# Ledger of designs, part 68: miniprotein binders against Mucin-6 (MUC6)

Target 1, 185 residues: Mucin-6 (MUC6), of Homo sapiens (Human) (q6w4x9r395to579)
Amino acid sequence: GHCSLEGGSFVTTFDARPYRFHGTCTYILLQSPQLPEDGALMAVYDKSGVSHSETSLVAVVYLSRQDKIVISQDEVVTNNGEAKWLPYKTRNITVFRQTSTHLQMATSFGLELVVQLRPIFQAYVTVGPQFRGQTRGLCGNFNGDTTDDFTTSMGIAEGTASLFVDSWRAGNCPAALERETDPCS
Key: E = the ipSAE of ESMFold2; O = the ipSAE of OpenDDE; V2 = 0.75 times the mean of E and O plus 0.25 times the DockQ between their complexes.

## First folded at step 12 (miniprotein)

Design w34 (from vb2 with S52A S59A I63L; at its last look DockQ between E and O 0.53; V2 from the best seeds 0.00; counts 0 for: pae E 2.3 > 1.5)
Fold by OpenDDE base, second read of step 13:
Structure w34 (fold): chain B 185 residues (1-185), chain A 112 residues (1-112)
Amino acid sequence: as target 1 above (185 residues)
Amino acid sequence: DIREEVKKLLEESRKLIEEAKKAGDEEAVRLLEIAVRLLEEALKTGDPERIAYALLFLAMALLTAAEKKGDPKAVELLEKAQELLRKALEENNPELIKEAIKLIKEAAELLG
């Protein structure tokens, strides 16, 4: 399964369903019992301009009971809040540079992450076949059916991206917008 | 020639992978396989920067093995190699890459 976060506000699920949203929060991209130690992959979005439609991905976070890894455009930060020299290695996770503009996170448990740093911060998530039907979050449920990808954290299928995305917020943030709206309308 | 030296390191790394498999060291196998792929990709373009990044990973992988084996000489060589490679990337200096390769090669021989 391949999930992509591109163009600042576009997501393509593991089941290849594309959608867009504008939000300024941390969202759960991937949760699964296949991730050890209650692991989760998250995406941090922030304002990139003056309008509500100018939002972009600014960081990717892997969080478990044992590890916290924050990948941003400028640095990789771990549990103690310190920037680390790459390659960085834990017991089952390795973060390293492939090129000047591309980072990778490799794991022993079937999760792979590729991050493009410039010119646009983008992320690509790959999971092994053992994750089929066992994923949840913005990347969907990886069951081969695109029609149920917008399943909320409560297990409810939504028809719009905004409500779906909002259900996966990791914190108290403003509501996400599915498309550009006129504040005066 | 950096490319020729990297090719030699690739062959040595592949041998180390086989040894790691026999020893049941799954971590070493995983890390070295990544290193090999990175080196192979870097060689396709011959880009010194990509080569340096690949070598950094290889040095890390070998360092992990050296620490497990308890070889202080190999550890020292690989730590120095990492420093040289970081400096090479910062200064865009291919001569430092060549020097790092020498150290990595020596360390790999100690671990083989």
Scores: ipSAE 0.800, ipTM 0.913, lowest interface PAE 0.6, mean pLDDT 94
Fold by ESMFold2-Fast, scan of step 12:
Structure w34 (fold): chain B 185 residues (1-185), chain A 112 residues (1-112)
Amino acid sequence: as target 1 above (185 residues)
Amino acid sequence: DIREEVKKLLEESRKLIEEAKKAGDEEAVRLLEIAVRLLEEALKTGDPERIAYALLFLAMALLTAAEKKGDPKAVELLEKAQELLRKALEENNPELIKEAIKLIKEAAELLG
């Protein structure tokens, strides 16, 4: 399965359901019992200088009991608060420069992350077949059915992206907006 | 010259992947497979910086295998190779890349 975070505030789930939101918080992208040591992948959104988005992706975080790996748009990689020289590895995770414009985090447990650094910071999440029907978060539940892709952190399937997104906040932040208000309306 | 030496390291790395698979060293297999991919891509670009970075990744992968095997000579060679490659990237110095390749080749022979 593939999930993408593109164009500042667009998301496409593992079941290929697209949606958009605006928010300035850390959000849970992916939680699964398939991730070791209570692992979770998270996305950090902040104020944007881009003309077409009020908020944009600024960092991706992998958090577990052992590691807090942060890959940020300023091309700094940290683990547990310490800056790391690339290539960097732990026993099960390796972070390295895939191309001049892309970093990759490869794992032993079926999760791969590619972040595009330039021209726009974007993220691409790939999970193996073992994750099918066992994911939760902004990337959806990967069950082959888009009807319940907006399942909140409380297990409720919503018809709107805004309630879904707000349920996956990982910090004390304001509610996310699904769309911008037109200044002329 | 550097390109031909890197091609030889690719062949040696593929053999080491097979040995790691037989030994059940899944971490070394994963790291060496990434190293091979990066080296292949670097050779296509012809960019010395990309070649140096791919070699740095290979040295890290081999160091992981060397530590598990408990080979202190291979560990020493690979630590020196990594130092030379990081310095090569900082100084844009191809002579240091050549020195690092020699050390990596010696370590690979000890491991395989």
Scores: ipSAE 0.709, ipTM 0.890, lowest interface PAE 1.2, mean pLDDT 84
Fold by ESMFold2, look of step 14:
Structure w34 (fold): chain B 185 residues (1-185), chain A 112 residues (1-112)
Amino acid sequence: as target 1 above (185 residues)
Amino acid sequence: DIREEVKKLLEESRKLIEEAKKAGDEEAVRLLEIAVRLLEEALKTGDPERIAYALLFLAMALLTAAEKKGDPKAVELLEKAQELLRKALEENNPELIKEAIKLIKEAAELLG
């Protein structure tokens, strides 16, 4: 299973369903019982500076009871708020550079993350076959059926990407489609 | 020739994987298998920058094993190899990669 987060806020799910959204928030990208210690992979989007409404990926976060690993567009990697030299390891996770432009997070539990730092900050998520049918979040449910990939956090299949994405917000953020324009423009 | 020295180091690393499997050291197996794959991929490109990053990972994998074994000479060699590799990357100086490989090979022999 492959899920990608590419420039222009494009996402392709584990079932190969593409969509685009704009929002300023942290979103749940992947949850699964296959991730130890209540693990979740999260994506942080913020304004891109291209226009008032455009957003882009600025960080990827792996969060569990033991770790909060942040890989950000400023090329700094932290765990639990402390900057780490690469290569970096925990018992089950390693984070390392393949090149000056690409980082990888490899795990013992079947999750792999590749981050392109430049020229555009992008992320590529790979999960092993044990995750099939057992994922939730922006990367979809990995069940081989694209018709229900827009399943919200309450289990409702939506017809639009914006409602689906909004349901996966982690925190108190503005809704992607309900955002007011800047009154000073 | 850096490529020939990396190939020798790959063979030594594969032997260490076998030993780690027999010892039941699952962390060492996991780390060394990643290191071997990174080095193999880097060799295909011939890019000294990719080779240096792969060697940094290998040095971390071996340092983990050296600390478990309590081998202070291997620890010292691997810490120095990491310093040389970081300097090689910062200065764009591939000759420091050769010296780091020598230190890593010596450390790998101590751990074998």
Scores: ipSAE 0.500, ipTM 0.813, lowest interface PAE 2.3, mean pLDDT 86
ESMFold2 (binder alone), look of step 14: mean pLDDT 84; pTM 0.836
OpenDDE base, look of step 14: ipSAE 0.547; ipTM 0.810

Design w36 (from vb2 with E27W E41Y R86K E90W)
Fold by OpenDDE base, second read of step 13:
Structure w36 (fold): chain B 185 residues (1-185), chain A 112 residues (1-112)
Amino acid sequence: as target 1 above (185 residues)
Amino acid sequence: DIREEVKKLLEESRKLIEEAKKAGDEWAVRLLEIAVRLLEYALKTGDPERISYALLFLSMALITAAEKKGDPKAVELLEKAQELLKKALWENNPELIKEAIKLIKEAAELLG
């Protein structure tokens, strides 16, 4: 399964459903029982002047009971708030600097993350076949059906991206918008 | 026609993937495969912004290849393309996308 987060606020699910939203919050990107130690991959969005869109992806966070790994647009990789030198390895996760612009997070449990740091911050998530039908979050449910990808955290299928995305907020943030707002606002 | 140009670029990218495989450059293969997928998604929606983001990713993938090959001209072309694409995103100008594609194609030819 392949899920992509492109620049501004574009997402393509594991089932290849494309959508867009605008929000400034941390969202659950991927949650699955296949991730050890209650692991989850999260996406952080904030205001950005890089594109026509008001908001953009600024960081990706992997969080479990054992680890917190943050990859940000500033080329900072942190674990538990501390900057780490690359390559960084913890248990079954390794973060590599592959190029001046690309990082890779490799795991032993079937999750891989490729991050483009500049000029536009983008992320590409790959999961193994063992994750089929067992994923939740912005990347969808990986069951081969695009029509039910907008399933909320409560298990309800939504018709709009904004409501779907809002259900996966990790904190108290403003509501997401489906359409672009005034970049000057 | 941006769509037609992207389709041509996809074919060129697929050729570059094969070359990267022959060279044993696994990272280049991976990046290019991602780029191809992103472009395919972009074509499906026809969204100029999505196309631009996909092209940005492709440009970065090709820069990686160009650096390994030692082709500074290709790198320069691709960097220019990136600037155009960023500008295109900000100004919502499809003509800038077309110009960027031309540069990317030229760079790809140098790398092929």
Scores: ipSAE 0.497, ipTM 0.786, lowest interface PAE 1.1, mean pLDDT 91
Fold by ESMFold2-Fast, scan of step 12:
Structure w36 (fold): chain B 185 residues (1-185), chain A 112 residues (1-112)
Amino acid sequence: as target 1 above (185 residues)
Amino acid sequence: DIREEVKKLLEESRKLIEEAKKAGDEWAVRLLEIAVRLLEYALKTGDPERISYALLFLSMALITAAEKKGDPKAVELLEKAQELLKKALWENNPELIKEAIKLIKEAAELLG
């Protein structure tokens, strides 16, 4: 399964449902019992551009009991608060420069992350088949059914992206705002 | 010639991938596949910095295998190679890459 975070605030879930939101918080992208040591993948969004109504991805975080790996739009990679020289490796995770504009995080447990640094900070998440039906978060539940992709942290399927996104906030921060793509633009 | 020595390391790395596959070590396979991809790209560009970076990744993959096998000599050689490669990147000194390749080859022979 593939999930993407593109164009600042666009998300496409593992079941290929696209949506957009506006938010300035850390959000849970992916939680799964398949991730070791209570692992979770998170996305940090903040205000972007000259327009105060726009928000964009500014960092991706992999958090477990052993590691807090942060990949930021500033092209800095840290683990547990310490900057790391790339290529970097732990026992089960490696982070390296795939191309001049892309970093990759590869893991031993079926999670892969590609981060585009330039011209726009974007992230692409790939999970192995063992994750099917066992994911939670902004990337959806990976069950092959798009109608329940807006399943909140409380297990309720919502009709709007804003309620779905707000349920996956990882910190105490402002509520996310939903904005639909203009079909005439 | 650095290019010819890197090509030999590529062939050795492909052999190690097949051995890791036979052993069922999926993570070692993945790390070595990444190393091979980076080395292939570096060879296309001919850029010493890219070659040094790819070799640094290969050395990390091989250290993981060396630690799993309990081979302290291979670990020592690869750690020394990593320091030379980091120095090559910092100083823009391609001669250090040649020394690092020699150490990586020696370690690969101990592991293969």
Scores: ipSAE 0.710, ipTM 0.869, lowest interface PAE 1.0, mean pLDDT 83

Design w5 (from vb2 with E27W T64A; at its last look DockQ between E and O 0.73; V2 from the best seeds 0.00; counts 0 for: pae E 1.6 > 1.5)
Fold by ESMFold2, look of step 14:
Structure w5 (fold): chain B 185 residues (1-185), chain A 112 residues (1-112)
Amino acid sequence: as target 1 above (185 residues)
Amino acid sequence: DIREEVKKLLEESRKLIEEAKKAGDEWAVRLLEIAVRLLEEALKTGDPERISYALLFLSMALIAAAEKKGDPKAVELLEKAQELLRKALEENNPELIKEAIKLIKEAAELLG
């Protein structure tokens, strides 16, 4: 299973369903019982400055009862608020520089994350087959069926990306934006 | 000179991967395979900074194995190697890399 976060707020789910949203928030990308200690992968979006309503990915966070690993657009990696020199390792997670432009997080529990730092901050999530049918969040449910990938945090399949994305907000923040008004000359 | 020492360490590291596979230690296999890949790519460039970084990763993977095995001497050797590699990155000093490789190889022998 592959899920990607590319250019601005474009997402492709584990079942290959593409969508786009604009929002300034932290969102749950992936929750699963396959992640130890109530683990979740989250994405942080903020305004990109291209237009007043456009946003882009600025950080990816892995959160569990033991760890809060943050990989930021500024190329800083922290765990539980402390900056870490790379390569970095916990018992079951390692974060390292794969190339001058890419960081990788590898785990013993079937989650892999590759972060492109340049030219644009992007993220690529890979999960092993044990996750099939056992995921929820912005990356979808990984059940082989794209028609229900917009399942909200309340378990309701939605027809629009905005309602789906808004349900996965992890904090108080404005609703996702898909509508653009272009005030120009 | 450093290239030849890295090639020798790669051979030893591949042996450790096979031992980890036989032991069924999938996480150790994964970490060591990442280390080998980083070293192979660094060797293609001949870049001392890339070599030092890859050796830091290898040292980190071996420290985990040494801690699991309860071998504090191997840990001490690997931590010293990491100190040398960090200095090598700061000073661009390839002689420190060569010394670090020797310490890593000695630690790897203790773990094999």
Scores: ipSAE 0.590, ipTM 0.838, lowest interface PAE 1.6, mean pLDDT 85
Fold by OpenDDE base, second read of step 13:
Structure w5 (fold): chain B 185 residues (1-185), chain A 112 residues (1-112)
Amino acid sequence: as target 1 above (185 residues)
Amino acid sequence: DIREEVKKLLEESRKLIEEAKKAGDEWAVRLLEIAVRLLEEALKTGDPERISYALLFLSMALIAAAEKKGDPKAVELLEKAQELLRKALEENNPELIKEAIKLIKEAAELLG
């Protein structure tokens, strides 16, 4: 399964369903029993301009009981708040630079992450076949059916992206908006 | 020739992968496989920057192996190699890459 966060506010689920939203919060991208130690992948969005449509991805976070790995747009990688030199590794995760513009996180449990730093901060999530039908979050449920990708954290299927996205907020943030995106954002 | 030296390191890394497999160290295998892939990709273009990234990763993987084996000399060599590689990236100096390769080779021999 491949999930992408592109263009500042565009998401394509594991089941290849595209959608867009504008929000300034941290959202759960991927949660699954297949992630060890209650692991979850999250995305941090913030304002990138003056209008409500000017929002963008500014960081990706992998959070578990043992690690909090943050990859930010300023190319700083931290674990539990401490800055780390790349390449970096834990017992089952490694973060390293592939090219001048791309970082990668590889794991021992079937999760892969590629982060494009420039010109736009973007993220690409890949999960192994063992995750099929066992994922939740903005990346969808990876079951081959695009029609049920907007399943909320409470297990309710939504018809709009805004309510779906809001259900996966990791904190108390403003409601997401489902508006047309500014091509410059 | 940096390319030729990297090719030699690739062969050594593949041997170490086999050793890690025999030991049942799956994470070590994965790290070394990533290192090999990065080196192979870097060799396609010969880009010193990508070579440096790959060598940094290989060094990290080998440090982990050295620590498990209890070889502090190998760790020291590899840490020095990483320092040189970081400096090479900052200064765009291929000579530092060559020096780092020498250290990595020496460390790999200790671990083989």
Scores: ipSAE 0.866, ipTM 0.943, lowest interface PAE 0.5, mean pLDDT 94
Fold by ESMFold2-Fast, scan of step 12:
Structure w5 (fold): chain B 185 residues (1-185), chain A 112 residues (1-112)
Amino acid sequence: as target 1 above (185 residues)
Amino acid sequence: DIREEVKKLLEESRKLIEEAKKAGDEWAVRLLEIAVRLLEEALKTGDPERISYALLFLSMALIAAAEKKGDPKAVELLEKAQELLRKALEENNPELIKEAIKLIKEAAELLG
């Protein structure tokens, strides 16, 4: 299965459902019991271009109990906050330069990531067949049915992307509605 | 000729894959397979930059093997090769790639 994050703000799920969103947060891209040590792949989005509503991918993060690997559009790779020379490896993950414009993260557990650095920062996620029906996050369910690809973190299938995307925010990122109202000084 | 030396390293890398397979080290096999793929792609392009990336990756895979085997001489050769390759990328100097290849070949022979 293939999931893509392209053109700054376009996503195509593992079941080939395309959608677009505008967001400025870290989002859970992929969670699965197939990922070791509570692993998760995350995508960081921030404002881009001259348009006020335009947002784009700025970093991809792989987080587990042992590692926090960040690949950013400025071509810096860190693990647990420390910058790494490429190629870099851990016990079951390696990050390396494939071409002058592409980095790859390969793993021993059936997850692969290709990051295009230039001309536009984009990411491509590949997972092995063991992940079928066992994924959750922005990349969808990988169950062969596109009608439930917008399944939120609460397990509800939505008809539109906005509630789906918002449900997959990671960390302490405020929802758009919360930003509009000042809760307290 | 850099191209002929890279072909020799490609053949040596394939030999090391077979040894890793016999040892049952699936991750080492995967790392070496990645190195082989990068070297093959580099040979198709003839691009010194692509050759440097492939050789840096091979050096890393071989350092892991050398550390596991407890061979500090092989590690030293490969770390020096990586320094030369990074310098080759910074200076756009293909002659440094040839020097790095000699060190990588010497290390690979120690690891045979």
Scores: ipSAE 0.726, ipTM 0.889, lowest interface PAE 1.0, mean pLDDT 83
ESMFold2 (binder alone), look of step 14: mean pLDDT 83; pTM 0.827
OpenDDE base, look of step 14: ipSAE 0.804; ipTM 0.916

Design w6 (from vb2 with E27W R86K; at its last look DockQ between E and O 0.90; V2 from the best seeds 0.76)
Fold by OpenDDE base, second read of step 13:
Structure w6 (fold): chain B 185 residues (1-185), chain A 112 residues (1-112)
Amino acid sequence: as target 1 above (185 residues)
Amino acid sequence: DIREEVKKLLEESRKLIEEAKKAGDEWAVRLLEIAVRLLEEALKTGDPERISYALLFLSMALITAAEKKGDPKAVELLEKAQELLKKALEENNPELIKEAIKLIKEAAELLG
């Protein structure tokens, strides 16, 4: 399964369903029993301009009981708040520079992450076949059916992206907007 | 020739992967496989920067193996190699890459 966060506010689910949203919060991208130690992948969005449509991805976070790995747009990588030099590894995760513009996170449990730093901060999530039908979050449920990708954290299927996205907020943030994106954002 | 030296390191790394498999160290295997892939990709273009990134990763992977084996000399060599590679990136100095490769080769021989 491949999930992408592109263009500042565009998401394509594991089931290849595209959608867009504007929000300034941290959202759960991927949660699954297949991730050890209650692991979850999250995305941090913030304002990138003056209008409500000017929002962008500014960081990706992998959070578990043992690690909080943050990859930010300024190319700083931290674990539990401490800056780490690349390449970095834990017992089952490694973060490293792939190219001048791309970072990669590889794991021992079937999760892969590629982060494009420039010109736009973008993220690409890949999960192994063992995750099929066992994922939740903005990346969808990876079951081959695009029609039920907007399943909320409470297990309710939504018809709009905004309510779906809001259900996966990791904190108390303003409601997401489902508007056309600014080409410059 | 940096390319030729990297090719030699690739062969050594593949041998070390087999050793790690025999030892049942799955994480070490995965790290070394990533290192090999990065080196192979870097060799396609010959870009010193990408080569340096790949060698940094290889060094890290080999440190993992060295620590498990209990070879502090290998760890020391590899840490020094990493410092040289970081400096190579900062200064855009290919000579430092060559020096780092020598250290990595020496460490790999200790681990083989």
Scores: ipSAE 0.856, ipTM 0.940, lowest interface PAE 0.5, mean pLDDT 94
Fold by ESMFold2-Fast, scan of step 12:
Structure w6 (fold): chain B 185 residues (1-185), chain A 112 residues (1-112)
Amino acid sequence: as target 1 above (185 residues)
Amino acid sequence: DIREEVKKLLEESRKLIEEAKKAGDEWAVRLLEIAVRLLEEALKTGDPERISYALLFLSMALITAAEKKGDPKAVELLEKAQELLKKALEENNPELIKEAIKLIKEAAELLG
């Protein structure tokens, strides 16, 4: 399965459902029992340099009980808060330069990530067949059915992206920062 | 010629993959397979930057093997190669890539 985060705010799920959103928070892209040590892949979005309604991907995070690997648009890679020179490896994960504009994270457990650094920060997630029907988050449930790709963190299938995206927020982000500016405000 | 030297490293890397498979070291196999793929892609482009990235990755994979075998000379050669490759990228100097390849070849011979 392939999931993509492109063009600032566009996402295509593992079941190939495209959607877009605006938001300024950390979001869970992928949770699965197939990820070791309670692993999860997350995406950090912030306001673009143009307008309040436009947001862009600024970092991708892999978090487990052992590791907190952050790959940012500034080409800085950290693990557990310590900056790492590339190529970098752990027992099960490696991060390296594929090209002058691309970094790759490869793992022993069937998860791969490619990050485009320039001209716009974008991410591409690949998971092996063992993840089928075993994923949760913004990348969808990987069950071969696009009609339930907007399944929230509470297990409810939504018809629109906004409630789905909001349900996968990680941490404390005021709702007002993600909302369109009210004309009365 | 850098391209010819890289081709020799590809052959050596494929031999090390077979040794890692015999040892049942699946992660070492994966790292070396990534290195081979990066080197093959770099050869197709002929881009010195891509060659340097591929060689940095191969050096890391070989350091992992050298540490498992307890070979400090191989580790030292590979660490020196990594510093030369980083400098080659910063200074845009292909002569440093040639020197790094010689050190990587020496280390690979010690390991396999």
Scores: ipSAE 0.633, ipTM 0.831, lowest interface PAE 1.2, mean pLDDT 82
Fold by ESMFold2, look of step 14:
Structure w6 (fold): chain B 185 residues (1-185), chain A 112 residues (1-112)
Amino acid sequence: as target 1 above (185 residues)
Amino acid sequence: DIREEVKKLLEESRKLIEEAKKAGDEWAVRLLEIAVRLLEEALKTGDPERISYALLFLSMALITAAEKKGDPKAVELLEKAQELLKKALEENNPELIKEAIKLIKEAAELLG
């Protein structure tokens, strides 16, 4: 299973369903019972220019009960808020420089993340076959059926990427409707 | 020659991968396979900095295997090698790389 975050705004799910969105929030990219210690992979998007449609990936976060590994576009890797020298290892995760432009996170539990740092900050998620049918989030449910990949955090299939993506927000983000009704925006 | 010593260490590392597979140490196998790839790519460039980085990863992978095997002497050697490699990267000192390789080879023999 492959999921990609490319071009600042494009996502391709584990079931190969492409979509695009523009948001400035932290989103749940992948949750699964196959991730130990209540693990989740999250993506952070922010504004990348002056126009409303210029948003891009700025960080990828792996969060569990024991670790909060942040790989950011400024090329800094932290765990639980502390900057780490690469190569870096925990008991079941390693983060290292794959090439001069790519970082890799490898794990003992079937999750692999490759982050392109330059020229554009992009992320590529690979999960082993044990994840089939057991994923949730922006990367979809990995069940071989693209028609239900837009399943929200409430388990409702949506027809639009925007509503689907909004349901996977983590934390406090400005309401999209309030932005649309602002007479000055 | 550092390149020649790294090639010898690669040969030993490949043997350790097979041993880790037989032992069922899947995490060590994965780490060692990554280390071998990093070393192979570093050798193509001949860049001492990339070689040092790959050796640092190899040391980290071998520590994982040594901890699983319960070999504290191998862990001790590898931790010393890591400190030398970090210093070599900070100081651009190839003699520290040679010293670290000696420690890594000694640890690899204990694990093999």
Scores: ipSAE 0.620, ipTM 0.855, lowest interface PAE 1.5, mean pLDDT 86
ESMFold2 (binder alone), look of step 14: mean pLDDT 83; pTM 0.820
OpenDDE base, look of step 14: ipSAE 0.796; ipTM 0.911

